# Designs tried in a protein design chat: miniprotein binders against q53ft3. Part 62

Target 1, 195 residues: q53ft3
Amino acid sequence: MFGCLVAGRLVQTAAQQVAEDKFVFDLPDYESINHVVVFMLGTIPFPEGMGGSVYFSYPDSNGMPVWQLLGFVTNGKPSAIFKISGLKSGEGSQHPFGAMNIVRTPSVAQIGISVELLDSMAQQTPVGNAAVSSVDSFTQFTQKMLDNFYNFASSFAVSQAQMTPSPSEMFIPANVVLKWYENFQRRLAQNPLFW

## First folded at step 7 (miniprotein)

Design nw21
Fold by ESMFold2-Fast, scan of step 7:
Structure nw21 (fold): chain B 195 residues (1-195), chain A 94 residues (1-94)
Amino acid sequence: as target 1 above (195 residues)
Amino acid sequence: SKVRIRVEVRHPDGRTVEYEFEVESIMEAIRFAFYLALELYEEGAKEVRIEIRVDSERYMEFIAKYIILAFREAGAKEVRVEVRDGKLIIRIRF
């Protein structure tokens, strides 16, 4: 259902399902990660009224997980980019021992996705500066594409009275193009990733 | 039918970083690539190259024009889109 991408690494599309409503991705060597992208694969939408809360977890100095809410993904906003570099340990205030060579074993962080009611998600506040503002300009792009394609196709529409035989041409009735446009609009309204 | 995407990012210091991923649809690939390119720009990237492997070059030629318009409206200074060898290739300069 979900994918997770880190710059310079292969995308993960096989989340571990740890409960009916909870999915986890492992992020090895997380100290080298600045951004994480979480997205829906487009094959299966969330049930009506539901979305996904996205959490980030890393081990603290005692090895205990520290979970933080990064943001959300929904059918209307199926992808989000999060900055996690500021959430990692080791970049805080000055340390009195400075140059101590502490061997940091490779640590594994996790991205967690919890499927929740949209009303419940609206009551939660993500950590500051973790979520990058996502402007869904793709809806505008898609609408312009649909309008331009329909206008282009309809500009070649010819009535039966204006038809001229041509063995090298294929003809598509204008109403078939209109039906395609209407169906595409309906499907896009239901799931922007339907194709 | 999975769609394969390759993204190459050129940073101001000359470093190049590559991303690879697969998604379930062509529109999902284009949408994700669009959003990723904008975020990389905000992080200081200067040039981004996106390659999407496609089964129908003819269809992609129709939407290439609209991809250009979308990136330009989003603030890109230069956008080049090319369809060849089974690939949709987008080059963006900020």
Scores: ipSAE 0.000, ipTM 0.225, lowest interface PAE 11.3, mean pLDDT 63

Design nw22
Fold by ESMFold2-Fast, scan of step 7:
Structure nw22 (fold): chain B 195 residues (1-195), chain A 94 residues (1-94)
Amino acid sequence: as target 1 above (195 residues)
Amino acid sequence: SKVRIRVEVRHPDGRTVEYEFEVESIMEAIRFAFYLALELYEEGAKEVRIEIRVDSEEDMERIARYIIFAFKYAGAKEVRVEVRDGKLIIRIRF
């Protein structure tokens, strides 16, 4: 039902369903991520009166997940852009001997989507101004996204014989990514505040 | 800044069609590039020539990057760029 996009990475369209009304996407190496885009695939709309609450989860210094509400997606607003830089915890939680620790564990964050009643969602307050609300901020994000995708497209243009595909990675046709961008740009043309 | 875009498209049946567009903003030019790339791919275009004139070289380079990206992701096999007589010329082959 949902997709998740990070600039310069493969788009994810196969969310892990963890409950009847809950879906998650894994974000490896989340410390390098500034923005994420969450969108509906358009194949199945939410039931009338329902929408999706979007959460971000990161591991704290103890490895425990910390969930934060970023915002919402609905049939009327089926995509949203979130700035997660600055929401990443643990930078200030290092103890005096932290720099002496040689072991580095991979950090994996998650985007969670909970299908909820619109009336319930209206009563909730997202944290940290995570939603990108200004046109200027969105324009900067879009420019960086297109720059990263241009680099990705250039690297993809080399023959498959020069690439090293992994069975553990998901690949989708390049034109599917373009179709998503085309639909996103079309909605932006109609209403710049649709996200 | 004003952006003028001229497009020549060669179709599978040998037919050639020309388009001219003038847009008032960089965002509008970027949006146009994505729509154009997808439409031409779906129409089965074989070759495309795009000429771009903008008031600044910086804007011209930005628009070129987005157009190249759009056509590559739409399935173009080749995208070549050159500057001639103060215009940016992009040649695409599907």
Scores: ipSAE 0.000, ipTM 0.095, lowest interface PAE 15.0, mean pLDDT 63

Design nw23
Fold by ESMFold2-Fast, scan of step 7:
Parts: sequence; C-alpha cells; structure tokens
Structure nw23 (fold): chain B 195 residues (1-195), chain A 94 residues (1-94)
Amino acid sequence: as target 1 above (195 residues)
Amino acid sequence: SKVRIRVEVRHPDGRTVEYEFEVESIMEAIRFAFYLALELYEEGAKEVRIEIRVDSRRYMEFIAKYIELAFREAGAKEVRVEVRDGKLIIRIRF
C-alpha cells in the first residue's frame, strides 16, 4: 500500500503491518536522515472517507519511543515530504501507537501510518513545520516533463517523403504520439500522481 | 527492468558523500529524481554527480532529461549531461 523513501537508501515498499489499520517502516541510522518521503503505491486506495496519518518515532535518551504527528496522505494527496531533522529532540504527542508491541532495535526510528477517518484527521495538528509540500512544484515539473517529451518525440518526425534510408530504423506515427500525449494530460488533470 | 543510480554529493564545508540507489522502473526513476533533487537542495549540496546505468541506451536520454528537469525545478544553477564508458553522467551545481 505505502512506500517510504530516504535519500541515499533503497526505497522501502513493504511496510510491516502491526494492526489492521497500522503500518510501520523502520529507519536505521536515523540521525543521518533529514527528510522522509511517504507515498501510496497506487494499487490499493484508502476506503472512502479515510486517509493516513503519518507519525515519526525515535528512541529518546532513555530508550523510550517518542511519537510525533508529521502530517497526512490521502487518495487526493497520495505523497508527502517531511523534514525530520530537529524532531529528534521534540516533545511527546498523543498517538494511536501507544501500547502496541512493535519490534525495535537501538538507533532505529520508525515511520508509522495510521488509517483514520478524514474528519478525525482534520482535527489534528502536526508538529511544527515538519511537512515540506512541493505539490505545486511537482505538478509544474510533471507538466514540463510531459511537454518536453512531446516536443522531443515530435522533433524526430519526418515526412513520408523523407523516410527509409535504413531498414533498421524505427518509426512511430505522429498521431500515436499525439494520442498518448492527450490521454496522459487528461489523466494528469484528474490525478497528478496517477503514474 | 532495474535502474541503478550512483550519486556523489559535495557540501559547502568540503565534505563529499556517496550514495547508491536502485529503482524498478523508468516511472519510479522520474519520481525518485524529483524527491532526490529536493532533498539534496535542502541538505545544502553544492555540487552533485550522478551516474546511471541501465540495460537500454534508448531510455538513458529520457531518464537524464527527467533528472535534469527535477534538479532545475529544485533550484540548480547548472546541469550538464554526458555519456561516458557506457554510463550516463549528470553533473549538477547549485
């Protein structure tokens, strides 16, 4: 259902399910991590009216977990970027992972995802300024990438009269490229992260 | 097919850090490139060198273009792309 990405590390796509509605990713050597990306894989959407609350946990000086609410992911906003540098010294928060038996090792932090009602999520306040949203930037980037691909592919177009000096060359009809471009743009307008 | 990415990052204080990534598809590489660019910008990276190896040269140019766009959107001042010794090399300066 979920993925977790940290720069310099292999992407994690296999969350540990610790309850019917709770998922966890382990983050070893968390002191070297500045940002964490949490995203939905797009294969299984949240049930209607539900979303995911994203929590971060690290062991304090006494070895006790400190859970903090970072933000949310939903079907309409299936990815989020969180800044966790500086949260190591953060205050404890009320959280749904309280009495759960989660296996932990020294120097390992965790990202927790709790599937909750959207109405409930709207009433919660994430810690400080953990969320670093680049949704607008990502949408603009995706549109530029789409335009660039269409222009790039079209730059190789040649008329029928200019074709076939070599039988090893491959050709794609321009109308097929246009049809793909229009379909992709339509899908992008419906959901910027459909791909 | 898998795409292997090696990243060398130089910070303002002179330290150099190397990372290695593996992604499963071209679409995943595009998404990864965007998040990587944002992360490195926030870390205060000064210069970045990326090496990409993929089985098909056909896809290297598309991957390179997506990475270039991602880093420019993140604020890179300069992005240079070249192919050397069967691998794609991207040099970025913030």
Scores: ipSAE 0.000, ipTM 0.208, lowest interface PAE 12.0, mean pLDDT 66

Design nw24
Fold by ESMFold2-Fast, scan of step 7:
Structure nw24 (fold): chain B 195 residues (1-195), chain A 94 residues (1-94)
Amino acid sequence: as target 1 above (195 residues)
Amino acid sequence: SKVRIRVEVRHPDGRTVEYEFEVESIMEAIRFAFYLALELYEEGAKEVRIEIRVDSEELMERIARYIEFAFKYAGAKEVRVEVRDGKLIIRIRF
């Protein structure tokens, strides 16, 4: 059915079914989470005319769950990225002015998925900017991948000469890796969607 | 624990090229595969097929969707990930 991904954590693919049309993922230690990805596993599509509304729930100052609509997934758009870091102070909660502005909440939040009619989904408005813009989210993701790949590629280039003496074709030289990294950063700064 | 990676590349002129590499972990294999796919795309590749040998089919199933998402999010137009014959197979079209 569904999967849930947080950067740096193992992917969750076993949602808890809480009703015939409702599924939930737990997000422990959610204070450290900035983005959540929700996606369909691709094994079972939604029935015709239906899709999934994606909700985020956090405990308020009284420990009561507060549900907010983040966005949608459909057969035509089976994955979505949501920014949740800005939702902890919520649309329904106040913080003290003239004192500490941050109230610590219990550490576990939830992602909920409700299977609904597409017509019903079209009439709902997600909480402000929970869906990540393609430019900002893609740039952040790509920068993380570039950093990881540059570090890995530099290390791998040295190790490859020792571990694979007879590759099936020519290996990529370290100088090419550095030039590629610089060129890719330059191109990404101009257009994050160039590939 | 070495992980073997086999890559097959199709270019616009119909030329196909094969590469084979070894790395020390599955995460390094995934990162290397992603880096190589981007490099080959810049060189004009149309399609890339990556095969990674892994020891756990359950682990492959758990991370398959993550891998597919990572490549799609990075701008690949079509990505398919499948598990077959003890291999994780990633097919990418640019």
Scores: ipSAE 0.005, ipTM 0.158, lowest interface PAE 10.5, mean pLDDT 62

Design nw31
Fold by ESMFold2-Fast, scan of step 7:
Structure nw31 (fold): chain B 195 residues (1-195), chain A 94 residues (1-94)
Amino acid sequence: as target 1 above (195 residues)
Amino acid sequence: SKVRIRVEVRHPDGRTVEYEFEVESIEEAIEFAKRLAFYLELEGAKEVRIEIRVDSERYMEFIAKYIILAFREAGAKEVRVEVRDGKLIIRIRF
């Protein structure tokens, strides 16, 4: 169902299926890898309402896998490129001694793909130095947040007849909230990344 | 023995982003370039320029013709390949 591409290496198209909904690619000598491309082969699409969460794993000092969420692939966005160089071996930001060569022991990392509900994926946050979230997942998350905010705000709506004079309190008419909500939804539908 | 690949991506807003990769052979470079170009199209790229450094320009004329056919068969609308200054330059427009 999936492929994995690393610059300088043969493309992998035969993921190891470790569960009905989980697939893994091995990445030997991962210390030399800066970017990984994960993509769908186009043979079988995800079922409606589902997508794939992409994880990166490396062994810690005890040989236990440390998993990090990189991002997502979906039928609407069937490939993604991830930067993993900042995620391994504690290497993050540059420092004054960054010109020094670090001698490392080659080891095997993994790319994991978990087939999940799009709604579930929308609630997850990838690590900050990986690829941006899927547009579909981001749109679903944003729509859910907008609905939640509007419903919450509307629950406090009070008719003018029920208002008591209070100079220290501000009241926002429900119609203003509704108009803002509708305008935001319209803009989001035109460009999910507008905000 | 290693082949260096430079990729320049032009987005609809006019911004250009550059990447660099290394592969073990010219054949791997061409396959990687093709897959990367179409991946970038899915991400919204309008134009992709790929430069592959070659040790010799001998046979590059034949390889250029092969690349054009391979990219067109994969769905590219416009593909131009040039050989100059020790580089194989592939330009794709979607």
Scores: ipSAE 0.000, ipTM 0.143, lowest interface PAE 17.1, mean pLDDT 64

Design nw32
Fold by ESMFold2-Fast, scan of step 7:
Structure nw32 (fold): chain B 195 residues (1-195), chain A 94 residues (1-94)
Amino acid sequence: as target 1 above (195 residues)
Amino acid sequence: SKVRIRVEVRHPDGRTVEYEFEVESIEEAIEFAKRLAFYLELEGAKEVRIEIRVDSEEDMERIARYIIFAFKYAGAKEVRVEVRDGKLIIRIRF
């Protein structure tokens, strides 16, 4: 299983499985996104000899998806940072999602993950490869930290009956962020490996 | 307000690692700084240099304040801040 992180947004850990080997994350308001982090949750590793090819898609002027290969994640490199700010005018070509009929909102971009053979991945060239960076330790730490944050914040969720009306929006009480920060700091002081 | 962040980390064994990030707002930069401070302490960083380019002097003051808080809270022994050539430069020592 996979996670997707955008700076300043709630981490996504529930990818939509669209095929046995294909997973998708939706990115609303994608025009404001510069970087996306894709990572493995650490619970289910890839089978030997396999990895994940990471794709970015946005709707073209006709509403049709344009898929671009960003890079890869593997058991040895389970996290990667991708810069997508310059990719909106690129062409989709020879991507595994091209054969699929994926239904999506026209104003929403997507991150796609295709589970593929490592040998097959080595034959492919990511678009804008100079704009891709991978910092394994940092991204692994970030995924653990954000998983901790999400679980903590979720434990403070209030029922809809106790909130003001906002049927399509998710809210987190302001003090929950402060409580998480303090808890995280205390745990780090007691055990540096708690994360 | 677009924010560009360059981080240079020196480890006890003498190796240096560089990271570069770009975020769309000061709020995102502040959140990133908090995460970075904890990670670098766990990684065993000895010295850290952060360069930030922001289009607003007011935003520069705000981000500097939060980065100081984040690294002090993470256990930094010294945090030095200066503005040079329109860039915010922060030097941290653990």
Scores: ipSAE 0.000, ipTM 0.106, lowest interface PAE 16.7, mean pLDDT 67

Design nw34
Fold by ESMFold2-Fast, scan of step 7:
Structure nw34 (fold): chain B 195 residues (1-195), chain A 94 residues (1-94)
Amino acid sequence: as target 1 above (195 residues)
Amino acid sequence: SKVRIRVEVRHPDGRTVEYEFEVESIEEAIEFAKRLAFYLELEGAKEVRIEIRVDSEELMERIARYIEFAFKYAGAKEVRVEVRDGKLIIRIRF
């Protein structure tokens, strides 16, 4: 029902359903992520009077998830862009007395979507300035993402003759990436708010 | 070495200069064309026309809009891409 976009990464359209009303996307290597877009696929709307609360989670010092409310998606506003970079730094900022560098360890964060009553959602307050509602900001972000992603993906393109058998590897045809790019760009050009 | 690139550059003083290059693949040709166009802008070019010989007009038609977007996003004021006569033609105005 939902999709998740991160600049420079493959779009996720298959959320893991963890409860009747709860869906999750995994965000590996989340420390490199600044913005995340959450959107409805448009094929299945929310039931009348319902919407989705969007949460972000990262592991705390004990490895336990810390969930923060980012904002909402509804039938009337089926997508939202969120700035995550300030949130994942969190409370536990430490000053390096004896360290010259910070060791970067890959971690998996999550985007959670909880299907809730609109009246219930109205009672909740999202964290700080996570939501980015400007059409210009979203359009610029999306255009940068489209160009960056296609350039990255195409840098790995090889002809059929250059491919070697690798049973444990997966390959995506370049034209599938191109079709996604063309469709999204065309729709964005027609209406920046189609998302 | 099957892919030939022809470049026509127009300068502020009205002078036109032509170049020819050869690369190993279509992917290399498109990336080379993009880098060259913006390098030429830094050198003072006002208009650049790039022609790349291709075997698959169908494939080039499909990526034409991507190429237009990539050049516009990179800073081109005007860009037009078309496929005809076995060539991919990229016209850029700065």
Scores: ipSAE 0.000, ipTM 0.078, lowest interface PAE 18.6, mean pLDDT 66

Design nw41
Fold by ESMFold2-Fast, scan of step 7:
Structure nw41 (fold): chain B 195 residues (1-195), chain A 94 residues (1-94)
Amino acid sequence: as target 1 above (195 residues)
Amino acid sequence: SKVRIRVEVRHPDGRTVEYEFEVESIREAFYFALELYEELKKEGAKEVRIEIRVDSERYMEFIAKYIILAFREAGAKEVRVEVRDGKLIIRIRF
């Protein structure tokens, strides 16, 4: 149902289902991660009135995970990018007992997705500025390029009666271009890694 | 097709460090550029140079536009582009 991408790493498309409504991705060596992309694969939409709350968890000083809300994904907004670098603990929490320097071993963080009611999600506040407000700029820019290309190509459409014989030229039916445009737009909405 | 991207970073102390990576898709390049910006900012980079090499000039232009978009969205103060010796050179100020 979901995918998870960290730049420079293999995309994860097989979340571990830990409950009927809960899915988890492991993020090893999380100290090197600044951004995480969470997206819907598009094959299984959320039920009407439902969406996904996206959480981030890393082990605290006692090794216990603490879940923090990053944001949301929905059928209408099926992908989101989150900045997690500001949520990580820095090294150097001084112990009151002496000058001991305790180095935390890099460990595994997690991204959790909880399927929840949209009304419930609207009452929750994500931690800090985890969601990148302009992440959809990629999709918007690509959509503009797609629209411009389609408009340009369709401006050359002619009926069969208007065609001039040219044995060395090839033609593509206008409806094939339209079908490509519609399929591309649909795929672009479903998968942020499509193109 | 893959795109090879070289990044040259100048630090406040005058040291220069070079990194290399490859991207498989335009969207991957966009998300990777967002990640790269944050990492370089943490390292105190004041200016970086990104050198892009590909086997097709048209594909190179697409990759460059999305990388530029990513750096601007991440908060870069200035992004400049120049073409030199068949390579795209992108310069960023934090």
Scores: ipSAE 0.015, ipTM 0.455, lowest interface PAE 6.3, mean pLDDT 72

Design nw42
Fold by ESMFold2-Fast, scan of step 7:
Structure nw42 (fold): chain B 195 residues (1-195), chain A 94 residues (1-94)
Amino acid sequence: as target 1 above (195 residues)
Amino acid sequence: SKVRIRVEVRHPDGRTVEYEFEVESIREAFYFALELYEELKKEGAKEVRIEIRVDSEEDMERIARYIIFAFKYAGAKEVRVEVRDGKLIIRIRF
């Protein structure tokens, strides 16, 4: 029913079913993994009112699993991207895999998918957020770049009466730069991915 | 709008690896592309070919703009975009 993708590795489509409503993928050499994509195969949808909660588990220093909720997949959103790099050990969240006796290897992490009611999923708080962090960083950089460029260009603005004409030099009206800045900032505020 | 993405990665040692996945929106495709680019850069990838299939030409143009800018911002040396048979093909050199 599910697939799991890690950049630079072979896609996995054969999850190990450990219960009627629970599926697991093994992730060897997990410390080298930054992001994981979990998606539904196009064969079987979730039953009405149900979805999948996605968990990440890694062995602590004693070999015991530490589970964290990463997010969800549903019929309406059958694919999700998760950042697992930077997750700290020892801070496990509440999880439906507590009673499971899943075979563990010290160097292997796991992705767990638990089929749950959508109402229950709405009450849970995932950890991490790779997609938001990347977009936020890009948006912040873009805004700083806009501010820096506009301030730099404006510091050289002079009236036409103050200019010393030169055939080899181009001049851009300050109002054109301002219009570009205002238009771009307005659009960026409405949608960081407008361009 | 659903977006289907196929990625072909060429490494310095000559090996080629392919991935295929589907995302629910242009935003999600952009997020994934950015994170995938950073991961592949860390692994020493030399070239990446990304093939995006969408039903809307407007969506295709928007995805192209976002991804080209994202890769240039992230430090890609060369980004080429081709449209063939209703597909957007992006080639990136690190």
Scores: ipSAE 0.000, ipTM 0.146, lowest interface PAE 16.1, mean pLDDT 66

Design nw43
Fold by ESMFold2-Fast, scan of step 7:
Structure nw43 (fold): chain B 195 residues (1-195), chain A 94 residues (1-94)
Amino acid sequence: as target 1 above (195 residues)
Amino acid sequence: SKVRIRVEVRHPDGRTVEYEFEVESIREAFYFALELYEELKKEGAKEVRIEIRVDSRRYMEFIAKYIELAFREAGAKEVRVEVRDGKLIIRIRF
């Protein structure tokens, strides 16, 4: 079993099984997505000699799926981050009424996982730019979160001496985290590239 | 106060200290753990153990994989995440 994570969205763990060896996650509003994380759940490993090829698909102008190989997950590398923003066709849906009436059809993309032999996977080449050195992106994301958290924590924090815990204990009020979370969600909604 | 987080930090001098935090949701627990890791990294911590109490077996499994990936991408060289005794346990060596 597999999971799929998009920053700012609920984690998906219920892939649709479309064949004995194929699983799919739907990605609504995929035009707002920069990165997707695909990972294995810890309960069921791949059989020996097998792994998962990870694909991304989006509907073309005719509604037909266009599939691209992003990369792989295996028992030895059970998680991967992929950048999909650079893989979109860049073609927005044509306005049905031109510039006078802009109607946007909701876009749904998919992540597909195909269970394949490792030997077969080794012969395939993922599209360029899909596998991200996610260190930079994740470091930037983490730094922005850290900055935001410390701004709120410093505004509401009380000294350890003003609390009644032992000298080796510290407590953070839950409402401080809630306020940070609300502002963080608002930022992500305003700018999905925040990730 | 929906999610309780316990943290045990081992310092270079061998001293171990414990902290307790509370957050409103599992998502906030992930974010809190990542930010705590960055703070401890700057302070020169040698090892940290983070325990997050969760009440769903299903959620514990995918949380474990997500957190492991997140900490590795944040620069952790040794990270292990396990589910045991109704808790998600993150162990990191700096």
Scores: ipSAE 0.000, ipTM 0.113, lowest interface PAE 13.6, mean pLDDT 65

Design nx11
Fold by ESMFold2-Fast, scan of step 7:
Structure nx11 (fold): chain B 195 residues (1-195), chain A 83 residues (1-83)
Amino acid sequence: as target 1 above (195 residues)
Amino acid sequence: SPIQEEFEKLMEEAWELAQEAYELFEKGDKEEALRLFRKAAELFLKAAELAIKNNDPESYEKAIDFAELAQEYAEWIQEELEK
């Protein structure tokens, strides 16, 4: 139902379902990740009154997962961009007894999506500044345009998977969509207040 | 159907133009981006007319939505060029 995009990497559209209402994407080499885009794949909406809470997990100094709420996706807002660079456990975290962070082997971070009631989601507080918020009508319009165009492209990809294409038929290149998303992420990160 | 095939071709061509327009805008080529967004909107509107003829309200609304988005982007770029 969901997709996950990291700049410079292949888009992930096959989340691991770990419970009836929970989905996970793995993020290897998470130390190099600054932004993550989470989006709905298009035609399957949330049931009425429900939405998705988006979480980020990284290993702490003891190797245990630390889950943080990043934000939400809903039928009315089916994609969101999150800045995770400030949330990684190796940045400023210290052992309770004042010890330096123990150097750990690289491991995998995760994006988790939990399908929840909208009223429950309204009572939650995402970690500060994780979501790249729309700050004016142009940014909001651009996000809506991105969502609509990607949903359209995704519908074409599904159709093509079921068909034997003719040599004269035109297809939407997935790599061009990925490049567009990467450029959108960079722009919002560099100038979110002036979009 | 022939009408559905023509609709899909127009939508695909329009989407590719809009995508190219967005990349040109990102690179600072605002005049060319404006031209392509206007062309994309024109093709989306042609697709919407075919959807009406084919009595397909879902396709019509999708085409109109994309046409409006392309037009809004073009208007914004036009305003930027007038600064």
Scores: ipSAE 0.000, ipTM 0.158, lowest interface PAE 13.9, mean pLDDT 66

Design nx12
Fold by ESMFold2-Fast, scan of step 7:
Structure nx12 (fold): chain B 195 residues (1-195), chain A 83 residues (1-83)
Amino acid sequence: as target 1 above (195 residues)
Amino acid sequence: SPIQEEFEKLMEEAWELAQEAYELFEKGDKEEALRLFRKAAELFLKAAELAIKNNDPELYEYAIEWAEEAQYFAERIQKELEK
């Protein structure tokens, strides 16, 4: 399962499954969003040889979704940061979500995740404005902190499971993980421009 | 266990300090950011000590990795201040 994080908003951890290989998060009031973080929760990895292509859509002037490829998440890179402010008006129909009639409201954008073969993903190019054109040391720090968090959380959960099963002890790591996400979200909300 | 609770508390406090350090650096308070990254590293190292004393080498390694990351960014900030 996936998560979606926007500075100043509640983290979303319950993607809507719209097809066997497609998941969507709704982003209301998307005009106020500069950056979106998409991440894996670390509990269920992608099948071997697969990853997730991350798409963004907004309603055009005719109310039709315009889907754009932002980037990718994989078992080896389970989080990604995208800049969605200033994105071009896209083409829509060339993307995996282009043929879908996904229910939405006019002021709501969406993040889509399509589970695809890694070989197929390697042949795709994200839109020019999605990725940070210059990744400074602190943008890399943020990405690495997210990666280290997942490695730590996954290792800690496995370590707990391998010891002696205890319901109370199994719940504590999840609470620590969730509290770390909430702390990270709070910091981002205080300065949404630091990417 | 009490050791497990203390480990988790140290890790959370260290993560909070690292996030505050990052925010301070972005706002231009590089000296305070450096201080907090160093403090975060100390807490990660204390967590690692608890993990190894509790015979948990996996948690020890992950706490050490976090400590090394905090130290790495402290060193980068120090180099920025030396320019």
Scores: ipSAE 0.005, ipTM 0.176, lowest interface PAE 11.3, mean pLDDT 66

